# Miniprotein binders against tRNA-specific 2-thiouridylase MnmA (mnmA), part 6

Target 1, 344 residues: tRNA-specific 2-thiouridylase MnmA (mnmA), of Desulfotalea psychrophila (q6aiz6)
Amino acid sequence: MIKNITGIAMSGGVDSTATAILQKQKGPVLGFFMKLNQPDYETQRDRVSQIAQKLDIKLEIIDLTEEFQEYVLKYFSASYFKGLTPNPCIICNKEIKFGLFQQAILRQGVERIATGHYAQIHKTAAGYQLHKGVDPHKDQSYFLSRLSQEQLAHSIFPLGGMHKGAIYDLVEAHGFHDFRGTESQDVCFLEQDNVVDFLEQTAEFSASSGNIVMNDGKILGKHKGLHRYTVGQRRGLGISYPVPLYVINLDVKNNNVIVGENEQLFHKTMAISDIHWISQPEREDLLHASVHIRSTHKGAQASVILKENNRASVIFDEPQRAITPGQFATIYKDTQVLGSGVIL

## First folded at step 11 (miniprotein)

Design m77I (from s9 with L77I)
Fold by ESMFold2-Fast, scan of step 11:
Structure m77I (fold): chain B 344 residues (1-344), chain A 87 residues (1-87)
Amino acid sequence: as target 1 above (344 residues)
Amino acid sequence: DRETIQRLLDELEELIRELDELAREADELGSPELANEVRYLADLLRWLVDYMRRLANQGDYDRVNRFLQFIRYLLRIIKELKDRIRE
C-alpha cells in the first residue's frame, strides 16, 4: 500500500491548527512539533498534543534545541556585538523550520510539509516562485525570502489564499473556540523586551559604556551598550532636547550612539550583500522593483543594480526611513519574492 | 557609438570628482550621514563607469544603453542632493 503522506508543522496556534484541518481533508497526514526549549515548551507541547488528538493526527516531537542555539542564537548575539540589527526569524526559517526540521520530516518518508504561513508557492517551468499572502495584514513572505528552491519544492502554504477572519471561522467550525483574542500561544523568545537581558546574560564581555552624541559632536548623555539601541529608536534614550531625537547611526569604532532629527533618517541609497535568489532575474543587471527593508515596511519602488559577489546597490525613488544595517532587504516583483540581501 | 560612449564616461568621471567635493562640503556642514550617501553615489558611479566599459568592450550595447538611461535618472537624484546640501 503506497500513500502520499503530508507532514504538518504544528505549533498549537490557530494558523497551524487551520493548516492541519485543511490538509487532513485532502489525505493522510502526520503532525510534527519543534522543540527549541522555548520558555513555555511544556504548555505548548500539551496544547499541540491536545489539538492533534482532537483532530486524530499522530504527532511527533523533533528536538532541535542545540541546532537553534548554534544557527539562530549565536547569529543573533554575534550580529548585535558587530553593531548590526539581526532578523532571527528569517534565519530560523532558513536554517531550522525549513532546514533541519523539514529534513527530519522528509527522512520519515513524508514528501511535502504544510505550514501555517501566509504566503503562496507557484510552480512554473522555471521553478518555484514565492508570493505574498492575500491578507495584507498577515503576509509573511518577507520572513520566507531566504528559502531555497528545494525547500519550496517540499512546502505547502494552505493559508496563503485566505484572510485571518476566515481562519478563525474555520477552526471554530471544527470545535476550536478559544483562539479569538489570542494570536498564538507560542512565546516570542527573541522579542525586544528580552533582547537586552538575553544578550547581557549570555555575553562573555559586559557591554562598554559610551556617549550619545549629535553629528556636531555635542554629547547629550551616556549609553550602557550599543546593543540597547536600534536605528529609528526614539524612546529609552534618557536624554533631553527641545525637539524629538532619534538614533540615526551606531558608531562601533568610537562606541557612540549618533542621534538626530527625524529628517536625518531618510535616505535614497542602500547597499546590500549576501544576496540569496529564489527567482534570479535572467540577464538583468538593472531591475526596477519593490524593496522591503524590514518586516513592517510596505515596500518602496527602487532601482536595483546587481554587482559581483552577490552584492547590489539600491536607489529608491523616494527616500526611505530608518534603513538599518543587519536587516534584510527583500526584492519583490509585484507579489513575487525574487530574493533578499543583508543591508550594509 | 564607441566615441559617444567614451565622451559620456569621461563626463561621468568629472561628475565623480564633483561628488567627492560635495561629500566634503556635507561633512563640513555637520551632515556626515548625507556625506556618506554622496560618497556611496560616487562609488556607485565609479563602478558603473567601469562596468559599462566592460560591457562596451564585449559588444553588449543593449545593456550599455539601459545603464545610460539609468545614469540620467541617477543624475537627477544627484542634483536633488546638491540642492539639499547647498540650500
Scores: ipSAE 0.522, ipTM 0.836, lowest interface PAE 2.1, mean pLDDT 86

Design m77M (from s9 with L77M)
Fold by ESMFold2-Fast, scan of step 11:
Structure m77M (fold): chain B 344 residues (1-344), chain A 87 residues (1-87)
Amino acid sequence: as target 1 above (344 residues)
Amino acid sequence: DRETIQRLLDELEELIRELDELAREADELGSPELANEVRYLADLLRWLVDYMRRLANQGDYDRVNRFLQFIRYLLRMIKELKDRIRE
C-alpha cells in the first residue's frame, strides 16, 4: 500500500519544530526549508538542520531567492514609490510560502504541507474556510487572507487549536529547551532591515526632498522622502509646533507630507479594491462584518457594500484611526476570513 | 410601496446636490479630510441610487428595502457630518 507523506515547512523556530513533532507522530514526513536571500540564512539553515537531525527528519532546501525578489521585494519597493504602505508578509504567503514553495514540495510526492501557523482550516461542502487560531495573542489569519482554495486544500495548521504555552511545553518534552524566552516567529527579510535603508540602498530609491505642510498649505519643515513616512506617524518629523502633529496623508503629486492633529486621523469611510475571496458571500451585496485594517487592528464592525470589479465601499460603525492606503482590509464573519482587499 | 421608493430615491438625488456644497464648505474651512469624506458619501449615494433603481426595475423590492435601511443609517451620518462642518 502507498503511504501518505506529509511535508513540513521547517524554519528552525519553535512553531515549525512543534509542527514537525506533531505530524511525525501521525505518519511519515519530509522537512523543507526555504532560502529567500535572508540575512541570517546560514544561521537559520544550521539551526533547522540540527532540529531535523534530532527529530530524524529528512530535510530539503528549496531556493526561491529570485522568486522572492520578483514577487515580494519589487511589490514592496513599487508600493513605497507610489506613496503606499505595503504588507509584504501577505504577498509572501500568497506567492512564495503557499505558492511556489508549496508547489515545489507537492512535486516531491507529498499530499499536504504542515506549517506552524496559528490559524484553522475547515473543510465544508462549499469549500475550504480559513478561521482564526484559538490563541488570540498568536492568531495569524490576517496574514493568510489571500490564500486560494487550492492552497488551503494542500495545507495543515496543527497549531491552530493550541495556545503558545502548550507549544513550548511540547518542544521541551522532546528535548528542545532553548526556545523559551525568545521570539520564535518566522521573520521575513524586510522585518530585519531598516525599511528606509533597504529602499535607498537596495531598491535604488533616491532621497527626494519636499515639504511637511498643514492642510492650509502652511510649510512647517522639509522631508527627506515620502517613503520615510506613514499615516499615523508622530515621531521623526523634525518639526516644532505647540501641539502634537501626526502624518495624516502623503501627497505624491506635490511631494508633501501632510500633518495634522490626532483627531484628523479618524474616519468612518474606506474604499477597497482588488478583493480576493476565500469564501465569497452568496447573494449578499451588503454585508455586516468585522474589518481588520492592519495586522495589529482588533477589527471593527462595518457595512461592506460589494461592487463590480472586486471593489467595495466600507462604512465603519465607529471612526477608525489611521486608515492607511496600500494596507490590506480583511473581512471577517465571526472567526471566518471571507477575503481581503487593498485599501485605497 | 413602489411610489414611496421612487419618491425616496428622488429625495436622495436632491441630497447629493447638497453634499457637493457641504464638501466645498469643508475645503474652505481647511478640512480636506472632511471634504473628502463628504465626496465619498456623495459618490456612494449616487451609486446606491442607481443600483436601487436597477433592482426596483427588476422587481427585487426585498433587496431595495435592505438598502433603504442602510440609507437611513447614511442619512444619520450625513446629518452628524453637517453639524461638524457647520458647527
Scores: ipSAE 0.490, ipTM 0.824, lowest interface PAE 2.3, mean pLDDT 86

Design m77W (from s9 with L77W)
Fold by ESMFold2-Fast, scan of step 11:
Structure m77W (fold): chain B 344 residues (1-344), chain A 87 residues (1-87)
Amino acid sequence: as target 1 above (344 residues)
Amino acid sequence: DRETIQRLLDELEELIRELDELAREADELGSPELANEVRYLADLLRWLVDYMRRLANQGDYDRVNRFLQFIRYLLRWIKELKDRIRE
């Protein structure tokens, strides 16, 4: 007689703590914490250990520091080197959190792993579907858009049907009163979220000076490296002009930051490559779907033309602001994530 | 029917040639962004025509018709671009 054991991915935050509380109510659990190349590891480890002890959950630490460097940090640096803006969280979810971390947990006799993600998994006869969380201000389905059927089959998202306010109420009811006002970082491996400092501290990333130019080629100033600039950026350009200027494109070939007015950030079309399908539409080469071009994008209605070699052309019904190469375009059918591709 | 689809595809190939000329006109007017939009549409239509010919050769007229309906949507955008370039 072996009871089904649920693994809990514990981070020391409010969401993973709420997840642990909910899953422990349903049966036996084991807690797991990832050791990555994070600056606050010792503080985070102590916090998660205290939470696990208070909940009477056995906690195991899985060291994935080298794998995180290989799969996430190299991807991050390589993307900026190519003049692209990466999403390391999507890659971390695919390769680390639901990849090697999940595999390590399953090898310990765990059948499923619960995480604090605000998303839903629906099991159907055709397979597993990934859906948006019900709280529109907390939905994290975009970051999970690269997960496989096997990864979803082993996953539980207890918070997908809940609102964030209810999560605070839940943890407080169980004696955790110190989570309100706790700040979380957007990228876990960066000190103070400083991308430039991180990139410039690597041997593979040297600063390369070039020009800040308008579309017509007029030189307005100098830059200290394309990695210091992002499409849509208004501040930190160090140029003077009669109207506000924004980064509209990065020209890697000529080593130029191309700037223009806000109106030039709007585009009706984009191309995507390296499409990963969670639920590939059967016999559909043309999709009418909502496409999310970044995590904060609320989605825009578009026609998606599926091409060979996991590529597609996307045509929005209305022009979209700040389409950024290297970011992921996630394709939604209502609340369902169909898949995602890399913006070209 | 087969002959109607063939004629529509031939008409689209003529439209692609018109778009190539329109892109040159946009460049001559000093509007490289507009010229690039027109070139994107021309390239997209070239791919769509080729793809629809392959579907028609496979007898998949339902999917061809779906793409033809989509092309009607593109034709409105093409008209907007023509108006902007030619004032």
Scores: ipSAE 0.464, ipTM 0.807, lowest interface PAE 2.4, mean pLDDT 86

Design m80D (from s9 with E80D)
Fold by ESMFold2-Fast, scan of step 11:
Structure m80D (fold): chain B 344 residues (1-344), chain A 87 residues (1-87)
Amino acid sequence: as target 1 above (344 residues)
Amino acid sequence: DRETIQRLLDELEELIRELDELAREADELGSPELANEVRYLADLLRWLVDYMRRLANQGDYDRVNRFLQFIRYLLRLIKDLKDRIRE
């Protein structure tokens, strides 16, 4: 490996540009950009190339198009087919960005890679800990909850101790004035976040009509496919009822969208599987911790009962709204991410 | 102490059987959502009883006591569910 050279994951956005500026101030850097054959690839490539040239950073493009399809897009489509709501960003971080992309960068002879993530890495005698970024409106630790010790050992998050406003100030001070008002999409491979259009381009998502029903079996209308609905959804149901109704469950076996009143979305109990630990608690079968059930969730105190086969039962202190199967539950000890599991 | 723990675990096994009946009752009353919550708690209690028996047999009373505090919380949650189903 080449000593003292830091790799920079460059995306053409404000955060990766700020990361490149900060790391170049500390020593020699090499820039790297992922090709995933995303809809705006050529526009992104041109932006990254211009930024790298302006910063005098050598840029290499790493093509991971086939791997992204295999690990992220198939997972995404398969999850919706099973009536689950996926989080492709968590899978992309584990398998692509900090997996195959990081491995390709390390093979270029660098020991550490800096990314524009708002999270913190703390090195301790027991290993690496992942912590929340200090800007509560930008914290991205939830999306990084499945990273391994090895992946964290090779990572740097320069923005974890900074607020977003300071990042805009930094890039503007270096001659980048066009980032304000530009936002990344919620999901990078979707045009205008159109999940339905993306899924319906595959053979597995032909429009199969079923019923929209209440728990008592009363039919209120028809749907054009379970993939068009998410737990907690109120709009777009196309049904008439005296009170507001929400999707409370997707019944794949009977091809039904189950709807009910807002109160039916609140639950204290949740099961999780496929738990990945960043920092596994020693000698603890029962944890009292903060659990985040989606990226926008503020976290809720819960008892977490650790079981065999990387499974756990979760009992929240207060009922939580719209617990969604297929999403990730991330377990926090204060600011530290302990691990995450898939909601059942 | 050991005898007291064993009796508490036996009482929990009786409660599990009551919960299985309660879940069936909730389904019959048209409340599958409540029935599912009851089944979740029954399954959790089955696992907890088995696990606490293993801990007690190993003499790990500290961990057993930790779970007993949690079980008291679960018993209150179960009572709330019984009240909601039977109203």
Scores: ipSAE 0.517, ipTM 0.834, lowest interface PAE 2.2, mean pLDDT 87

Design m81F (from s9 with L81F)
Fold by ESMFold2-Fast, scan of step 11:
Structure m81F (fold): chain B 344 residues (1-344), chain A 87 residues (1-87)
Amino acid sequence: as target 1 above (344 residues)
Amino acid sequence: DRETIQRLLDELEELIRELDELAREADELGSPELANEVRYLADLLRWLVDYMRRLANQGDYDRVNRFLQFIRYLLRLIKEFKDRIRE
């Protein structure tokens, strides 16, 4: 029977390749690759297969195309339909990568799965904690903020204690010289990172013209659909005005893009719902913590007031720019992720 | 001390009414995002007053005292909004 085997989530990228190299040095491994209906599937499959062959790792492809559509793509489209800005990577991690994909790997007799994520898992008497990766330019703990205790118990993040430069050095030492400059920052299911084209190719979206207005109702122009606009956006508005204008809100009821000056994007208050806890504070209904309102946010100190029904009020010490409904607010205590909620 | 807490909670209920007027003034200035933030603070204060009354009735004065310190911070924030809206 097979025991003490580590599964490796392999994507064909530099991080998963480094993860495979490191874990193979520690014991027997099996490689696994997800098929999700990504536009470059065949190219990615060929690349990961070549890497697995070079490393002498057996590779299995797990097809989760239908599940990805059900759990991630429907969420993505539905969010934009409601005038919200989604984070499909957080949902994909919860439902697919550490959900159904992890479950499929565990069914093969694998006890733990290693992934190329820049984050750390600490086991304590109170359970598993998720912590920031040590490389501040690569930390991915925000995207993992909705993982369960069970998902963390079965996960290994070998890169969490490493800097990206050392990862390139490692793969190059093992004969992989072509990874520099190949990293993508786009969402995996979008061709050319085009959200608008993806949404408008679905039966759920058509170009629905409406007005670009100021808060007082003054019409400055026409828009070609609310899904084309994001809170904080300055360019692509197609309007002229004596001062720079930014999208400050999306009004679904009236089909308006609301614009204003940069100062109107700053707020001290924020409401969150649907809070998921990785490490729920014991008997605390008022927290002083760092809150990250999007993946690119540095985090801001705030008072978090915990309420009933997994809701909270957040009061920032300093006003925060472009708080965006539909995005996730992740609550940190130092380097530790406590949990996250959906911004209202 | 218990009487002082109950008196303060009653005074906060009066402040909530002032926030409704501040929100209306913000709307008149063409700043509904400010008006919405002030309304949110009013709702938060309403929830906090009710929650603190429940904690006090259960004898959890330790938690009530923690929220009183937080309320002092909210009062400063409310003054900032008042100054911005009425200046």
Scores: ipSAE 0.563, ipTM 0.848, lowest interface PAE 1.8, mean pLDDT 87

Design m81M (from s9 with L81M)
Fold by ESMFold2-Fast, scan of step 11:
Structure m81M (fold): chain B 344 residues (1-344), chain A 87 residues (1-87)
Amino acid sequence: as target 1 above (344 residues)
Amino acid sequence: DRETIQRLLDELEELIRELDELAREADELGSPELANEVRYLADLLRWLVDYMRRLANQGDYDRVNRFLQFIRYLLRLIKEMKDRIRE
């Protein structure tokens, strides 16, 4: 008995709906919805169920609430406790969405899983390559930079070659008219506007008051916890000074937020550790590549010196603003993701 | 060329010593971020000197030559940092 069924990760959003439409045109599909105990779970479940019913797709709910807490929320809280700025979406993709969720779907006899991600997978003789999506405003390849060869082998990204406007046109052509102009509920526990509340209330992170200081030790004000601040932040400091001041460092040992002028945020050098390779350079110890230091970074040309123990030194051609410890640096060769590491 | 490589390695050893002084100057001027960047470059140069010696011992002069262009770039970057600190 041969089953050639494609699994579809359905979230109730426009992208997963478009993915379901496209994949159902190519053959038999099964829909899967991930339960993480998100605050809007019941509303999202009802929405995805209605979409699946309209598309005549059987839907299964996979509960990963405990695993999400173990692999994503624990990592997130621990990173802030250490004065680091985490990227929970990269970890969620590696451990949950393409890890345990994909594994659960594959155990049901499904061979491949389609998701609404804006990225491309190219199969070559040397293995699978991850590439940027063609829509520059929607490319999600940065968030997928930790995926393994096996995870890519079981994945399909139907939207990688499409622009967001075409996705709206596609779903509307199939009777879904309510996605344009609707405010999307960000269902992630770790939304940027909810981070502080999550850490202080859900993770029981104490608001440890300390000082906002300049490099010379001059005290300019008080802070209500290091977790409320990010390198590069200008707003919300509550301090008065003749020139604009920015967070340039977080000093965990002394419980200080260190502030300075914008010039102090620019650096040409960066160290990265814990490098994961999607497409490891063979016999290349010096790469000239584009390095993305956060999800919103457009990429900057750099020399990457590969070292032992999955470490590297990065020397940018031009100084880069607000290099942030704990974030991921993703290494690109043109549109191809080679790998990513944690910024030190 | 072996002579060119040895000359560059000697220049790097001297530059590493100068970077210790440069980092102290940056600290004294109240720029610990710049001082830390200078120290990082010194550590990178120590690693590069050791790495290039290993490559030369393996007879991998093609790889050594690729690093020569990069080293020239680092030397220029370090000169820019010296100029910025000592202005």
Scores: ipSAE 0.552, ipTM 0.845, lowest interface PAE 1.8, mean pLDDT 86

Design m81W (from s9 with L81W)
Fold by ESMFold2-Fast, scan of step 11:
Structure m81W (fold): chain B 344 residues (1-344), chain A 87 residues (1-87)
Amino acid sequence: as target 1 above (344 residues)
Amino acid sequence: DRETIQRLLDELEELIRELDELAREADELGSPELANEVRYLADLLRWLVDYMRRLANQGDYDRVNRFLQFIRYLLRLIKEWKDRIRE
C-alpha cells in the first residue's frame, strides 16, 4: 500500500524505461527528466518523451543546467587543475540526481523516487543500508556511496535484484525492441568522452608544458599539461625506454608527470579524507573491510584505521595497483556500502 | 596486559626510527616519492602510538587489545616491505 504517487527518474535509456514499467504496475506514477544541457539533450529529450507517451506516463522536465555547472562541472575542472582525478558521477548523484532533482520531485507531491540504478536499499532498525546490485557486471553501488540516509529514504531501486538480460527481456515484452547494444554512458557531459577537449575549452583551465621524469628525477620527455595524464596510464606518453613505463604520480608543485615501471604502481597504504558514512560502524576505530578504489576495481581486503576529522588510513592485505588521488575509496562490508572517502 | 602494550610500543618506536632513516636515505638517492611514502608510514605509526596511549589512559583496554593484533600484523608487513626495498 503506497498512498502517494511515485516519481520515476526517466532518462530515455533501457534501465529507466524498465523502472517505469515496473513501478507503473504497482501504482500511479509521474515521470521526470533532468535537463543538464548535455550535448545530446535534444535527442535524449525526444526519446524519453516517446517512451513516456507509449507508457502513458505524464513527463515533467526539470532544468538543472546552472546547478550542474556549479556543483559538478566546476568540481571536475578544479580537480584536474589540482592534479587530481575526479569522479563527477559520484558528485552528480549526491548533489544533483538525489539532491536537487529529488527535492524538486518531492515538492510535486510524490513520496519516493524510483531510478534505474543497479543497487539495493535495505531498511533496518538502525536506518537505510545501501547494497550492491545482484548483477556483478552492472552493480552501481560505488557511484551511490555518498548518498545520505534522507536521500536513501526517498529512493527505490527496482532493478537492484535483477540481471541486465532480464531487463532487456522486460522492455522487449512491452514493445521496446531497439535498446540492445545501446549502453548508458557514465559521464554524460563529455562529447566522445574527450576530457582534454572539455578542460582546454574552459576559462578556468590553461595548459602548461612541463617534464616527464623518473622517480629519481631523470628527465625523459616533455608534456603539454598534467590534465592529459592519469595514474596507471601507459600509452600516449611519447617517450622511449627499454622497459614499459607508466604514470605513477602527478607532481603539481614541480609540474612533472612522474613515470616508472609497473611495480612502482603498487602500494600497501592509502590515505583518505572527507569520509561520508551511509552506515557508520558504532564505536569502531578499526575496520576489516573490502575497499574499492575506483568504479572498475574488484575490491580489496583492507584494514581501515579511523582518525579524527573524517580521515582514515587504509592498509591493504595485498598491494593495490594505481591508487589515484581524487578518486573515491568506497568501504564495503560484504555487499553493504558503509561509506566513502576521497583518496589523498 | 600493560607489559605487552609497552613492549609493542617500544617495537613501534624502533620501527619509526628505522623508517625515518630510510626516508633520509631515499631523499639522498633522489627518490622523493619513495621518501614521502616512508614518511607517511612513519607518521601513521606515530599516530598509532599516540592513539594506543590515549586508549590505555582512558582505561579502554578492550579496544587496545583489539588493536594489538593489528599492530603485530602491521609490524610484520612493514618490516617485510622495508627489507624488500633494501634488497
Scores: ipSAE 0.342, ipTM 0.704, lowest interface PAE 2.8, mean pLDDT 85

Design m81Y (from s9 with L81Y)
Fold by ESMFold2-Fast, scan of step 11:
Structure m81Y (fold): chain B 344 residues (1-344), chain A 87 residues (1-87)
Amino acid sequence: as target 1 above (344 residues)
Amino acid sequence: DRETIQRLLDELEELIRELDELAREADELGSPELANEVRYLADLLRWLVDYMRRLANQGDYDRVNRFLQFIRYLLRLIKEYKDRIRE
């Protein structure tokens, strides 16, 4: 067994290509690509194979199609069925990319796996810490907030200390000139990010029609399924009203989409459950920390009251817009990710 | 001082009953989201009162004192909700 071989998670994108370039400079590498039965699989496979060939990296394809369906797609569909808005990328990172994929790579005699994530790992006497990437426009630490100590111990994030511009410069210096303008944050199993089509066609989701209502009970229209709506949504409601209306809440019990004015989307209070700790605080009953309620949220200062059964109450210093059940709230101490929970 | 903490906890229990009434008033005004927010604050205060009593009984006044600043913040927040619903 050669203990100095690094595995590279290769996807055919600019970030994984830059990661492969950097790690190959440091020693022997093996490339690995996940097969998840994504709609663009053959195109992505061909792209990653061409990149691996150009970089003279041996590439192995690991088929995780059934596992992805079991851990990610069932979660995604079940969340929408419950009137929740899921984050499949966080679950995919925990269960697939740093779970089963990492385990398969380690069984090949590899000790660590490098990925193209913009985040940092710091080793301390108390364990591994996850930190924000230095580029604030690319930081992906939110999506990694559910990783375990064991998963972090086997991971390398070469891009965490770099800015996006430097990554394009790096790949271009190595002969890859076609990456600018192609980067996206799209969910890999959706065609053109069409959640509704996926749920209704692929997951055999039976849409149940109901009412679009105001808080006073006034019926403004009909909907074709709660899964078609997200808290904060203004477009696509198909209703007429003198002032702009937004989805305020999804009422699963009565099968109603509740709409109201923008002011009704602001709240200071939030409950979270199923908390996973990367670095559990020394003082576990009351924290004053920055809480991120979605990937695009810049973080807001809050008091976090830790309770039994991995639950917490969050009181924000300032009201936050569109707190969405099913999304993850990630708790930060400066640049460090402490952990995350599911918004109730 | 144990007596001072006990008095504060008793005052918070009275406030919890006031919040339950305030939540009903918010529902009557057609603001169920606001009512739910007030009910959440009431539930949090019930948990805090029980937790702080447990800490005080264990002699952990350091932890109790850390919550006192937070309790003062919650009291101000509750007054803001009361003003919004009633005024």
Scores: ipSAE 0.528, ipTM 0.841, lowest interface PAE 2.0, mean pLDDT 87

Design m84W (from s9 with R84W)
Fold by ESMFold2-Fast, scan of step 11:
Structure m84W (fold): chain B 344 residues (1-344), chain A 87 residues (1-87)
Amino acid sequence: as target 1 above (344 residues)
Amino acid sequence: DRETIQRLLDELEELIRELDELAREADELGSPELANEVRYLADLLRWLVDYMRRLANQGDYDRVNRFLQFIRYLLRLIKELKDWIRE
């Protein structure tokens, strides 16, 4: 049983390395690395082992390969089968990184776990709040929008108050000079431009050919599976038309990719379901908040009408482009994440 | 003010029926996305009318007034869609 020791989630990247450096300065630490059946697992394992050795940090490997398949990969393929566009990173954070991985680390006798996430945790009388990281180019709060109060209570985000440039300076000062000019993240099935290949190699996934149609029912071409298309997509359609056409919607019932002009991608209304609250508004059923409809979205002001069964209606002040079913809508009050729901 | 609120809610129920016709007009013009948006707004307005009626019956007029301001915003949005569909 280890007391007063901080666990460090180490991935071999610059952010987790900086996190380990900072936390080791504050007291004794124990490093942990997740095995998730990553395509480059052996390379990543060797790298994180070398970093831990250089920092004189004991490293434990936690194998979550089967749990990652059960909670993340099945969700991913099932979503595409339903004609939805999933966000596996949000589910991975909820179920794996801050779920089973955190639980495994806590069983080692540590009470707090530091990760390299660019987000902030504020403890208040009403509970823990999740806030945006101060570096707007690196904020990762959107991906953490499904975390529970208990998961936040056991978490430390040392990088939330720092800018990425300062992180490179920090690791270089400690003898790590090879991070500049490389990606911060290692290879992952779901982060690569190989999603279609992964889905089509899955035994349960059955792709069927159908039609690419306009709203009036006019057939412009054939598709080889709805999973090859995303709302807002212009390229790869294989159709010819006098004006640019974009994927407007995926019609699972009729097995059609519906295309139209860019203007048809703009909507003021959105429905969300399966809302998870980090900080549920007290006695409020109508919120005026900033809603982020994807990780790259800067947020848009909206009225959020809270309904029963963890559902809501969202009415944007200005029309938003390419609202995509299956993605997460994250609700912000200034820098604070209130919660998130699945776009319908 | 209870009478005024109930009368307004009844008038909004009449407007909801007009939205069904507007959605049909959007479909006929080859704009199913607009038709779906109008139907969604009609469904939201039905839910809001029912919810505001429950709040009024509980005496929560502060929340009813907040939703009335929001209803005015929705009515403006509906008018914009109606003008676009019919012009």
Scores: ipSAE 0.508, ipTM 0.830, lowest interface PAE 2.2, mean pLDDT 86

